VHH binders against p49116. Designs and how they scored, part 161

Target 1, 238 residues: p49116
Amino acid sequence: EGPLLSDTHVTFKLTMPSPMPEYLNVHYICESASRLLFLSMHWARSIPAFQALGQDCNTSLVRACWNELFTLGLAQCAQVMSLSTILAAIVNHLQNSIQEDKLSGDRIKQVMEHIWKLQEFCNSMAKLDIDGYEYAYLKAIVLFSPDHPGLTSTSQIEKFQEKAQMELQDYVQKTYSEDTYRLARILVRLPALRLMSSNITEELFFTGLIGNVSIDSIIPYILKMETAEYNGQITGAS

## First folded at step 12 (VHH)

Design i2 (framework vhh_7n9e_1)
Fold by ESMFold2-Fast, scan of step 12:
Structure i2 (fold): chain B 238 residues (1-238), chain A 119 residues (1-119)
Amino acid sequence: as target 1 above (238 residues)
Amino acid sequence: DVQLVESGGGLVQAGGSLRLSCAASGFTFDDYGMYWGRQAPGKGREWVSGISWSRGYILYASSVKGRFTISRDNAKNTLYLQMNNLKPEDTALYYCATHYTGDYPSDYWGQGTQVTVSS
């Protein structure tokens, strides 16, 4: 029995588009978000346990959890991304859409609540000082969720989730031995990820992509990409 | 493969100070929390102090709190333990450690550096 994740799965390094524009624009935000999304998909694809589940199961799991993985990635990469600055630019863009009478008051409320929840989540993770190992295992717990509607076989998924939970527990208990409640404080953050709408995430971070992109519709294609194609999307090369 | 190499131990009189270093290689140092442990002759291993990747979260065993300071330099892949007001009961082999996923289910411990405190 080997570990669920290796050191290569703990390492999660986002390369931001360069140069940073003087004024943040939709194109920069969408390229940055796309790089994070592709990095997250490549991360999932590289896990042997994930590949062992087979293509249909892999597609179903990622379709169900991409927003949770993306949000964990936003929290982990918040400083590299200058996420607070990106969120401020998104708010400014939303204000312009309001002036052009393109959004209802109810929709604006939903979007602002989403931004608030995202900020609260990132703040809570920062206060806990979650490290790369902890993030990798939280992403694994989210990825191997057996409780999504429409999954056909959940036994193997549940076993991989339990393995992720056990390995995270072992790490936290040994590394931060004096803090007996750290693991509980970390795990209770996860339910908040399911309160964040994938449709709102698409609107905030992926609106400026060329053509109409639905993350759900492109997931099967992203999961079939070769390593070189992932690397190209992650770094903006070729 | 993971390598942890401790240094800085030695013989010191009670009330003295020592600074331990741990040079890490073979894994992405800044993605992992690190900790120091110690083992005195005839006793089990004791956790001493732990530090998160960013240095924002630090913990100490009650026996060393206020006397020891853990720190890290991620650019140098190095973990430190500054030990002040040393007591004879601090005499032990000091290990730096990480929980490395490449060799589950084990902590990876360095070879250790001996600290001896005379009365």
Scores: ipSAE 0.675, ipTM 0.881, lowest interface PAE 1.6, mean pLDDT 87

Design i20 (framework vhh_7n9e_1)
Fold by ESMFold2-Fast, scan of step 12:
Structure i20 (fold): chain B 238 residues (1-238), chain A 119 residues (1-119)
Amino acid sequence: as target 1 above (238 residues)
Amino acid sequence: DVQLVESGGGLVQAGGSLRLSCAASGFTFDDYGMYWGRQAPGKGREWVSGISWSSGYILYASSVKGRFTISRDNAKNTLYLQMNNLKPEDTALYYCATDYSGKSPSDYWGQGTQVTVSS
């Protein structure tokens, strides 16, 4: 029924903590990343198709794809975040940790490879000059991925993913009619998102979370609250 | 230098099938996206299908969706296009392309393989 995404889903405005500290620290990076993650989850919750899947499916989907959504958000908001500055600070911290024998060489290699993959992805998206409509549909494509283990309603999820792909194709063909290969060039970048470890993303961006909570553990609480609000007061859903 | 060599084209009747192949060399094939495009006589070039390095993301032009299947074999550095239920309007020279070196995929088109579908 109607389009999968409306114009309201194209708007994605990240508000950074202010002021930026003189020296980047774990708390500033964590607050910045948390704001982006919250914005990404709020964006997903606003999609009628997502709401239609129900609380259990919504939780499973976001748990499976939050790292992909977050990475797309990093690319989309790279300038607002001064992401290059954040990543440079993380690299400097890692170099100091090597010199003080605080981290193993194998772990540092894994983390540096992750940072390079992230930089490569963000630079690729910047070179392609991905617009707000394209980012919205790319986020929808990764959100409605039917191939994550343990998902229910996989046929409905697949239908929504196909709808996202069709609407992206329609948009690109109309807006970038002269660039025959633009859609293909954009979509073949997406598999890189699945190579990025969610555990390393958590270590780099979310180390400042209090109570040693993981992103995976907090997702159900946030989504349960939002889904309960959506289900309304009459049913008494809790 | 990047080399792309297409094969598998030919003459078939409407409703028939063909399987196209593209042999790639000169770059790390399994790190880059691959694409099929075509050009009919007197018309501009149009993309047909694309596939990511891992085969995790695949796309098709509306005109071929449901009839064509793109695939790749990274161990053989080969891209494929399985074409079923061919129509006369599918008659074209078919090219493969890659986004190697960050250039537009169209910059790395091969010489092509001719597909002709008779009514």
Scores: ipSAE 0.000, ipTM 0.195, lowest interface PAE 15.6, mean pLDDT 80

Design i21 (framework vhh_7n9e_1)
Fold by ESMFold2-Fast, scan of step 12:
Structure i21 (fold): chain B 238 residues (1-238), chain A 119 residues (1-119)
Amino acid sequence: as target 1 above (238 residues)
Amino acid sequence: DVQLVESGGGLVQAGGSLRLSCAASGFTFDDYGMYWGRQAPGKGREWVSGISWSSGYILYASSVKGRFTISRDNAKNTLYLQMNNLKPEDTALYYCATSPYGDESFDYWGQGTQVTVSS
């Protein structure tokens, strides 16, 4: 029928905790990451096509793709977050854990490789100069992924993904008409998102706030959150 | 084929310095993180240091922090390890490594360069 995304779905404004501390700490990093995660889930639940799939399907889709949405959000909001500074602080905390002999060599390697993959992804998106419309459609493409195990309504999900791909193609062809290969360069970046471990993302960005409770377990709660509760989370006060 | 060739090892007195080099070929060097590891007599392989593709992120094992410096020259496809204030405990065969396919194992290791620190 109508377009999959409206102009309201292009707007993606992260409000950072204020003030930024002189030295970044675990609390500030986790609060910042939580705000981005909540903004990403609120964005997804506002899409009429997403709502039409029903609550059980919505929960399953977001559980499957939250790390991909979060990573796209990190890339999109890298400047407002000062992401390079946050990653440097995470590396400093990792170095402190090494000094305290808390981590095995294999775990150190896994975490370092994750940080480097994330840095490369965000850098590639910045070099491509991905705009707000392109980010919105890329998020829609990963959200409406029919190929995750255990999903029902896979044909409807596939139709919404195809619609997202078509609308992205139309946008890129009109806006970047002289760059015939731009769409291909953008789409080839998406598989890298599935190489990033959601467990390591939880450890790096959500340590101390999640505790022993996984992101997977809080997703249904966030998706059911009322507008006032949601606004409290993304603004830091209610 | 991926090839890593280490050099710069040797015999040095405690408190001395050595600079190791690793020449990389067969892959796009500036797309991958690089590592130094070592194997002392009677021990398994120990991770020493790691550096991201851009040099933006660097980590060290606690035993070498403040004494060793990892660096890379992407134009020359070369990884370096500057070792200062060497101790007898640093005696080991030193390897450079990379994982071009992004798995948890080190897929590619060089033959190594021997570092021996006398008392």
Scores: ipSAE 0.115, ipTM 0.604, lowest interface PAE 6.2, mean pLDDT 85

Design i22 (framework vhh_7n9e_1)
Fold by ESMFold2-Fast, scan of step 12:
Structure i22 (fold): chain B 238 residues (1-238), chain A 119 residues (1-119)
Amino acid sequence: as target 1 above (238 residues)
Amino acid sequence: DVQLVESGGGLVQAGGSLRLSCAASGFTFEDYGMYWGRQAPGKGREWVSSISWSSSYTLYASSVKGRFTISRDNAKNTLYLQMNNLKPEDTALYYCATEFYDSGPLDYWGQGTQVTVSS
């Protein structure tokens, strides 16, 4: 029994690299994104229900949904990150550099479409004024997705997702009782996360990652990190 | 301080070739896109070619496409422009510039290198 998430899981605090450089660059963006990714994975691994599924299932779930968790984290931490500034800079760079050549034009259009969809998502979440409790449960809903290929324990994962949905519903109905359709407006935002390419997210935010390592390859190691190692990564001390 | 130093210009006859170089310092060269621009006397600046930090993406103005090739050597912090089949209308002062994400394409750095194509 008990709630799926505790008060500690509602708190989600990102510490940014400082100072912000005079000109935005791939290194600063990558370090900022890496801190958010580590924070998101540490958040997931700290959930008792997640731990109960076992290490192999945990790795498979996070590999399948890291981009959804990361995107929700971008929306939640948008002000701390100055995300609108980062995205505007990337858009401006791509438009100014790459407007007139059609063999690269299809790929650049695909990347620009991804950026615009990401901006739309973050703007919609901001307009809805999603609170910390709502973000925590939306992240739990996407984490406990039973419909990814290759998963075991799908019935248990589905039950955890249903529990997340029920607890979010109870919270919204109590906290925003005057807004009858708030939950529906929030939940219809989630399918858009599945349409965002993890490869394009990786290209935009993790190009500065040393050693050409993929996010998929490092996920098992991040999930197995001790708390001290994790804290070193998110503060940039290690 | 960001510094860009262009070289390789000169006088060449129509149909000839030149290779321009741009030596970059004062910033992490491998993290930024670069481009070449040119300015003929009494005219505004014209964008010529761009290259991404990885060299995976290159773009060319319609007037130079098929004749010019942009490239970079990140180990040497150097940008290049190989110019083939030069025409009198290519006569201009050629500049290199970097793109910072928050400012878009930067304006010119350094003095440029003069390219003069005789008929």
Scores: ipSAE 0.000, ipTM 0.113, lowest interface PAE 17.1, mean pLDDT 80

Design i23 (framework vhh_7n9e_1)
Fold by ESMFold2-Fast, scan of step 12:
Structure i23 (fold): chain B 238 residues (1-238), chain A 119 residues (1-119)
Amino acid sequence: as target 1 above (238 residues)
Amino acid sequence: DVQLVESGGGLVQAGGSLRLSCAASGFTFEDYGMYWGRQAPGKGREWVSSISGDYSYTLYASSVKGRFTISRDNAKNTLYLQMNNLKPEDTALYYCATEFYDSGPLDYWGQGTQVTVSS
């Protein structure tokens, strides 16, 4: 078998809704986040190794790791999204909620801690200047996590994760040969992704979803979309 | 309007070979993973083999590894399963499926094709 990922899997291009509103609102943030989520799901489904695991395993893997994939996508697309501006708008909204006594101070602290963790993660990735190839393999490592409850193909998933780690190692060693500890610095960032609450991510970025729909509930639907439908969602076009 | 039609089954003696085909229509075949599953008399459905859309990745159940070969012809929208060194325990109704997530891990899309291996 060839490499786990091809050059097509390194390409990860987010198209933002246009035009950007004068003031950020929940709907624009939700639309932007939805496009990133769809891009991430389509990216995962296009991986030959992922396709070979079968639909039940694929659904279980993505349900377990969508928040990790989404957060890596936020870091990778931070500049395109103007993520710092989005986070500032969210913080402003949360501070206003305290003033209007709409949420408890304890809840706001939990959400603010999540935002701080997200900012720290994105800043650490930016400081390391993580490239597209590295992001692709980091996403593959979190996607092929064999340790989620309820998985039935854990041995094969672990083999794909190890393959992702090996290919990342080979790439970093060749491309950044002068930086002996670069891979270690990159990999030590990954555990932080599991400490971030998917429920808080939904609250921050997907508040505009009609009918209180959870991301978990829509994942099977997103994964079953035809390629043309994914392309439409990714670009926001027809 | 996804349709999958299996063919190629039959009666064969132990040690023999059969080649199954699955004709697919109603979707962009080359973009989706494809699967072979089987159901033996008195048993539940069992996954047999998978192949990625670009045919670069294949997976096999341990019971068939080394004896069966999955392949596809994307130009013909056809999935194949080459079965060699067949054993009586391979007797089952064989069906193909795609990675469409309509329900369950191996939703059956047609009548399947019966494989019977005599001792």
Scores: ipSAE 0.205, ipTM 0.644, lowest interface PAE 5.0, mean pLDDT 84

Design i24 (framework vhh_7n9e_1)
Fold by ESMFold2-Fast, scan of step 12:
Structure i24 (fold): chain B 238 residues (1-238), chain A 119 residues (1-119)
Amino acid sequence: as target 1 above (238 residues)
Amino acid sequence: DVQLVESGGGLVQAGGSLRLSCAASGFTFEDYGMYWGRQAPGKGREWVSSISYDRSYTLYASSVKGRFTISRDNAKNTLYLQMNNLKPEDTALYYCATEFYDSGPLDYWGQGTQVTVSS
């Protein structure tokens, strides 16, 4: 059996919508977030081990972990996205556009706490200077989580997660040989991802999606797209 | 329009071998994972084996592991299942499938090829 991930899976390049508006709006934020989501799904779909699990398992895994993958993507792409500026614009939009939420202190508090948690996570990853290989393996560990309810083939998923953990360990020990505790510092960041609400992520980044479309409902369609369709959505290329 | 056409089935004695083929058309075969499944008389469908688009990963049901080998030829848009040490319990209609299915839940698209193993 070959390695779980190849150099192709380390490459994670987000192409932002162009032109960038002078002042951020809901459309630009939603388009940017959608491109990151599509990039994340395409990344998962391109992993040979993931593909071999089959459509039902693939859909169930991604439905369970898309928020964790998306959040890792936000951290990895924070600079190219100007994430801090986007978060400020989201807060402004929520406060100005949703009058009922302005009257509900509890909801505003939940959203602000989520933004703070997200900023703290991204800052911790930046301080650790997580590289592209480390991000790829962290995403793989999150993707191949055997402990979500409703999963089939859990023993095989667990084996792929263990393989991801072993390959990350081998990479870190080889690349950062003088930093004995680096792997431990990286891995203790992962539990925070499970504390972040997928519903709040949808409200923050996917405000402006048409109709009543949820991320959960579109995941099967995104995963079924041919490679050319993914590339079109990710880069806007012809 | 996606089409999958299975062939290679037949009658074989226990301990024998058969090689199944699945000819694919209507999609970019080289981009998708492929699967073999089977349905024995009076039983539900059972997943048999999977192969990734690049052939680097293969998975097998515990009932066939060590006896069956899945492979693919992306240049010919063809999926294969080499079946060795066949048992009467392997008697079933064998189907190939891909992860791509644009109008419903994941299911077997081909008409299947019958494998009958006599004792």
Scores: ipSAE 0.210, ipTM 0.639, lowest interface PAE 4.7, mean pLDDT 83

Design i25 (framework vhh_7n9e_1)
Fold by ESMFold2-Fast, scan of step 12:
Structure i25 (fold): chain B 238 residues (1-238), chain A 119 residues (1-119)
Amino acid sequence: as target 1 above (238 residues)
Amino acid sequence: DVQLVESGGGLVQAGGSLRLSCAASGFTFERYGMYWGRQAPGKGREWVSSISGSSSYTLYASSVKGRFTISRDNAKNTLYLQMNNLKPEDTALYYCATEFYDSGPLDYWGQGTQVTVSS
């Protein structure tokens, strides 16, 4: 069967909407986030092990972990997205909304705490100088999580997660041979991903979506997109 | 310097129609989402409708859904709100706003245009 991931799965290139707007707005943030989400789902569907689990299992896995994948993608693409600038603008907006009573104080507190958790996570990953191979395997560990409720094929999912963990260990030990504790420092970052609310992620990054459409509802559509259609979405051609 | 100028308000009978306009300047209009809000006398501000820069996405408050239509003409830097089957409850100062995060408040609000619906 060979390795779980190949060099093609390490490549993760986000193309931002262009040109950059003179003022940050909900539409630009939503478009940028949507491109990252589409890129993340296309990345997952390109993995042979993921394909082997079948369509129903694939949909269930991504529905369960999209927020974790998206957050890892935010950390990996923080520079190209100018994520710190986006988050600072959102924070300024929320602080002003408190003065104008546009949002409840409890909701604003929840959203602010989520932003701070996200900033801390991205800062931790940046401080560790996580490379492209490490990100690819961390995303694979998150994707092949056998412990989400309602999953079928849990034994096979667990096998793929263990394979991801083993290949990450081999990579880190070979590449960072002098840093005995690097793998441990990386892995202890992962539990924080499950503490972040997918509902708040939707509010921060996907407020530009129409009506009551949730990320959960569009996942099957995105996973079924043809390669040409997908490329059109992420390059802004359509 | 962002400037928003609303117009088209007035006095209308219940069941009537009005079309509001918002002339925008000082930013690249087609790149920003826009929305209409309103404030009735002695009440807080209420969001009415939003439209994306491309016009691909529109949203409406449940109170106006099916009666109001938001649109924009990017060539003219103008936002519109077509209001049909107006009710006395629609009486308010109507204002347009932009979705700017880094400009202080998320929305930069114009001075508004008064809509009064008689029963």
Scores: ipSAE 0.000, ipTM 0.222, lowest interface PAE 14.0, mean pLDDT 81

Design i3 (framework vhh_7n9e_1)
Fold by ESMFold2-Fast, scan of step 12:
Structure i3 (fold): chain B 238 residues (1-238), chain A 119 residues (1-119)
Amino acid sequence: as target 1 above (238 residues)
Amino acid sequence: DVQLVESGGGLVQAGGSLRLSCAASGFTFDDYGMYWGRQAPGKGREWVSGISWSSRYILYASSVKGRFTISRDNAKNTLYLQMNNLKPEDTALYYCATHYTGDYPSDYWGQGTQVTVSS
């Protein structure tokens, strides 16, 4: 019966590639993003309720929500990643591509709009001063989303999502008792995550991972990794 | 300046083997994931196999899984595709690719090497 998440699920520690280059390059950005993606997948897999749903359901859930989990991770780890510096480097490259007539103006507009939405999301989370417990439960709420097409066990997924919502409510009401509407302000941030394109996230952060294959194609492989393999990817160790 | 040059194609009988190579230049090869694609006459491009910069992540299209092996040698700036148990339906122009084109983001494709599998 216990809580959906334990204190171990609140800890979310991103280890950045070292050293940071003087000028950001595709390798550093992709390696940093990959470490965050693997940390997020390892976090999800460690949840007993998630494992109880079974491997096929687990894979379907993560395929559906990896972009939401990744974006929450970007917001949570924005300072550790120097995310604003990474986004500025991407913007500078895109502006140079316009001047060289290498990318269409329509494509650049789509990518710039995505960067703007990402910055706005991260800024809103920072302004609300979202803590580690709140991030853990927000990630659980998006993970246990019963409304993605093709899912089985949707009633059990919905019950786990409700449990996440209830535990988040309990935490917020006890910890921020003076702020009656804090929970509402936090929860209304979540719909924005579904408006962010996973294809554009892949182009910005995962260029050079494995070429013209989507992140959801590698997710089954990642979820089947042994703990030592996850640790190697999170820290960059061989 | 960015170049991807494929080699190793040829004519082979069904059940035979070929080893393709892709020589990369003009960029830092070990910063990027690489993949092999193919295009049969009159058909669109098909993704075959991909490998991350570190070789930790390797994926295969279901049509080639168990028969093809992708690998890379970062010291030589070279990508490989070992093709075993070749079938007539594997006949295609094979090319290597990466996202590095001088643009961000964009894919770069080599000119390809022809593989023809006879019955």
Scores: ipSAE 0.120, ipTM 0.519, lowest interface PAE 5.2, mean pLDDT 85

Design i4 (framework vhh_7n9e_1)
Fold by ESMFold2-Fast, scan of step 12:
Structure i4 (fold): chain B 238 residues (1-238), chain A 119 residues (1-119)
Amino acid sequence: as target 1 above (238 residues)
Amino acid sequence: DVQLVESGGGLVQAGGSLRLSCAASGFTFDDYGMYWGRQAPGKGREWVSGISWSSYYILYASSVKGRFTISRDNAKNTLYLQMNNLKPEDTALYYCATHYTGDYPSDYWGQGTQVTVSS
């Protein structure tokens, strides 16, 4: 048995669509988010341990954790995406909707709390200066979560999660030797990912792309895509 | 194929300075934290200093804090260690390292560069 991840799985480089427009529009946001989502699913699909679990388990795992993977990807790629600018534009639009009395107070509260949680998460990761290796292993930890409802191969999934935790621990202990508690500070960030609504993530980032089709519905098809077809999606090729 | 090539070592008198360099290849340098370690004659390896990918997070062993400065140039795939106020106790083979998962558990480090502090 070799390592859970190789250097090819640590490298995670998002290719953005055409230059950011002078005004942000739903198409640019959706295209950028879709590229990150496809990159995240292709990343998961390329892991030998993930492949070994089989198609049905793979689909169930990604359906359960895509929002966590996507949010980690947003944090990792925040600078490339100009995420702060995207979120500021969403907040400005929401503020205008409040002024015009177009949204229910409950909905406004839910969306604002989601954006605030996302900003706090990305900020905490930036302050910890999380590197590509650490992000890869955090993604592996959330991918190989044995505690999602309906999973059938939980003992194997748990083994892979423990292997991810072990390899992350070894890296942090060797690289940041004098900071005994760095790993704990990193890992304590992960529970916040489960507090964020996948439905609100879909509304904020994917509303202009998939219409009435949920991310849950397209996951099995993305996981089955040929490499060339997948590459077309992440580069925006016609 | 991770390769790390250290340079800049030599013989120096107590109180002197040296600047070590580590040229990295075979992996995406800016995706990894890096560290410097050393091994004194007849002793085990000792961690010296670590630096995060962006240089925002830096740590030093208590024995070198205030005397050594770690830095990196991601555009050049190069790690540095500026050593000031060198002591005879700093005499060691200095090596740079990154944790790579090619063979778990493993650290990839170079052949090292010898630092000898006379006294």
Scores: ipSAE 0.623, ipTM 0.863, lowest interface PAE 1.8, mean pLDDT 86

Design i5 (framework vhh_7n9e_1)
Fold by ESMFold2-Fast, scan of step 12:
Formats: structure tokens, C-alpha cells, sequence
Structure i5 (fold): chain B 238 residues (1-238), chain A 119 residues (1-119)
């Protein structure tokens, strides 16, 4: 029994690369995004319920939902990342690429639509003032999704997702008692995460890290890292 | 050791004001929404006001809206309740609370501070 998440799982602290360059570049954006991705995977790894599912199931779950976790992390860490400034820099780079005929108009349209969806999502979360507890449980709900193809232990995954939903409900009802609709407003934001393309997220945030290697290809290796090596990645250490 | 310690209660005349404080320790205060509740003598607990982690979302019970102001100082791990134009009906034990996950129950309530409003 006991709660699904502890206080250590509610805390989600992103350490940005320092110093911030005078002009944003692909390297800084990629380094910042990589730190957030590694922090998100470390967060998932530390959950006892997640560990109990076993390595193969853990890999399958994170491969299926990393983009959802990453996008929730972008929304949660938007202030510390200066996300609006990063997105503006990406847009400027894309507009320059149109001028130089380096990218097709159709691709630019897809990427711009993705950026607008991301901005809308982050703005919605900010307007609701989603707190750290709520973010932790939203991440747990997307992590413990039993409906991804090829999963084993789907009944256990579903049980953990239901537990996450119940604990989030208890928190919201107790903390924000006067607003009987807050939980519904929060939960209806989640389907938008599945409509966002993981391929476009990779192109926007991870081009400096990953040339032709996809994020889902490196996930098994990140999840197997020793704690010291993993901590080095999220802090940019040594 | 999770602790919530309320202070600032007392006896006040109708129409008067009081400022309650709640000192929080033993958990990551900045990550949690906080709320104030009260319990009048011989009655059940009533939710009074709630505030999100960085004060972007604040709610009040209809009975106190316009008279009470909730606020927080995350640097000091402190929650406040400014109570103005107090009424005899506001007489109650006031306690701060959070839904902390850890070794303690998920609901953590302070011991409370007594507010008595005379007519």
C-alpha cells in the first residue's frame, strides 16, 4: 500500500547549462533539452512501482511516452528554460531556412504547427497554474499507460495509472475544494500530448545531440546507466 | 519531520482584523498547493481558502470571499491568511494543511490557532 509517489518524486529540478550564450544556438538548445530528457528518465526510474514492472516493460513504456513526459517537462520548466525565447530562436532559424531554400514549405508548415500546439499546451498549463504535485501525477498517468502496443503486465500498469488518478483527485479536491471542475480541466489537456509528433520534437530540440539516431534507440541505454553516470548527464558534470 | 505550525489567533471584536501565519517544514513547500481550514465549536471542518505553488491560482469559500486574503512566501516556507471585517460566525480553530506524500498521512494538518470574534 502507500502512495504511488513520494515527496522526492514531486520535486523536479532542472539545472540549465551555464552560462547562457548571448545568442541562442543549436548546441545550447540541445544541451538544455537533453538535460530535461535525462531528468525525466531519472524521475521515472526512481519510482518503485515503475521498477517493479521490470526492465523490458520499463523500456517499452518510456519508448512509448518519452515525448509526452518531455512536453510536460517543458511546460513545468518553461520559466527556468526561458522556453518562449528558445521557441522564438527556433522560429527565426526556420524563417531563415525558408529564405535559403534549405527546407521544404510543407516541412516548415508541420514544424510551425507543432510549435503552436506546444505553445498552446504550455500556456494552458500556466493559466491553470499546475503545481509540482499535479505535474508529478500527470507524468505518472502518462507513464503508466496500459494501452501501448506490445506491452506485458498491462493489468499492473492499469492499476498504477488508476492509483495515480485517484491520488491526483484526492489532492485537487482537498487543496482546491471550491473548484469542482479543476481536475476535469487538467485531465482534458492530456490527449493533446499524444497528438504531438515525437519526430518533430527530435528535430526541434535534439538535432545537436542526435544526427540519425532516434531518441527511442537510446532510451534502453539511458535507463541502464549507473547512477553516477546518469547524474553526470543531468547536471552536465565532470 | 513534517510540521505545520499556526500562529496569530486571538480574541477580536466584530469588524476587526487578524493575520494568521503557518510555518511549514520537512517537505518541499514550493511544490505543493496549500490551504486553510477551520472548525467551529461542535461543528465539522470547513475549507476556507486554497493557493497554488506560486500564487497563480487562489480560491475562497463564499462565506469569506472579499474579507480574507490568502498568500504565501516560498522563501520563508510560510502561508498567511489576512482576515478583515471579522464576524462572530468566523469564530473557529484555524489550521493550515497540505496533501503531503511521504511517511506521514497524505493529509497533513497543523494543530490550529484559535480565533474568537465577539459581537
Amino acid sequence: as target 1 above (238 residues)
Amino acid sequence: DVQLVESGGGLVQAGGSLRLSCAASGFTFDDYGMYWGRQAPGKGREWVSGISWYSGYILYASSVKGRFTISRDNAKNTLYLQMNNLKPEDTALYYCATHYTGDYPSDYWGQGTQVTVSS
Scores: ipSAE 0.698, ipTM 0.874, lowest interface PAE 1.3, mean pLDDT 87

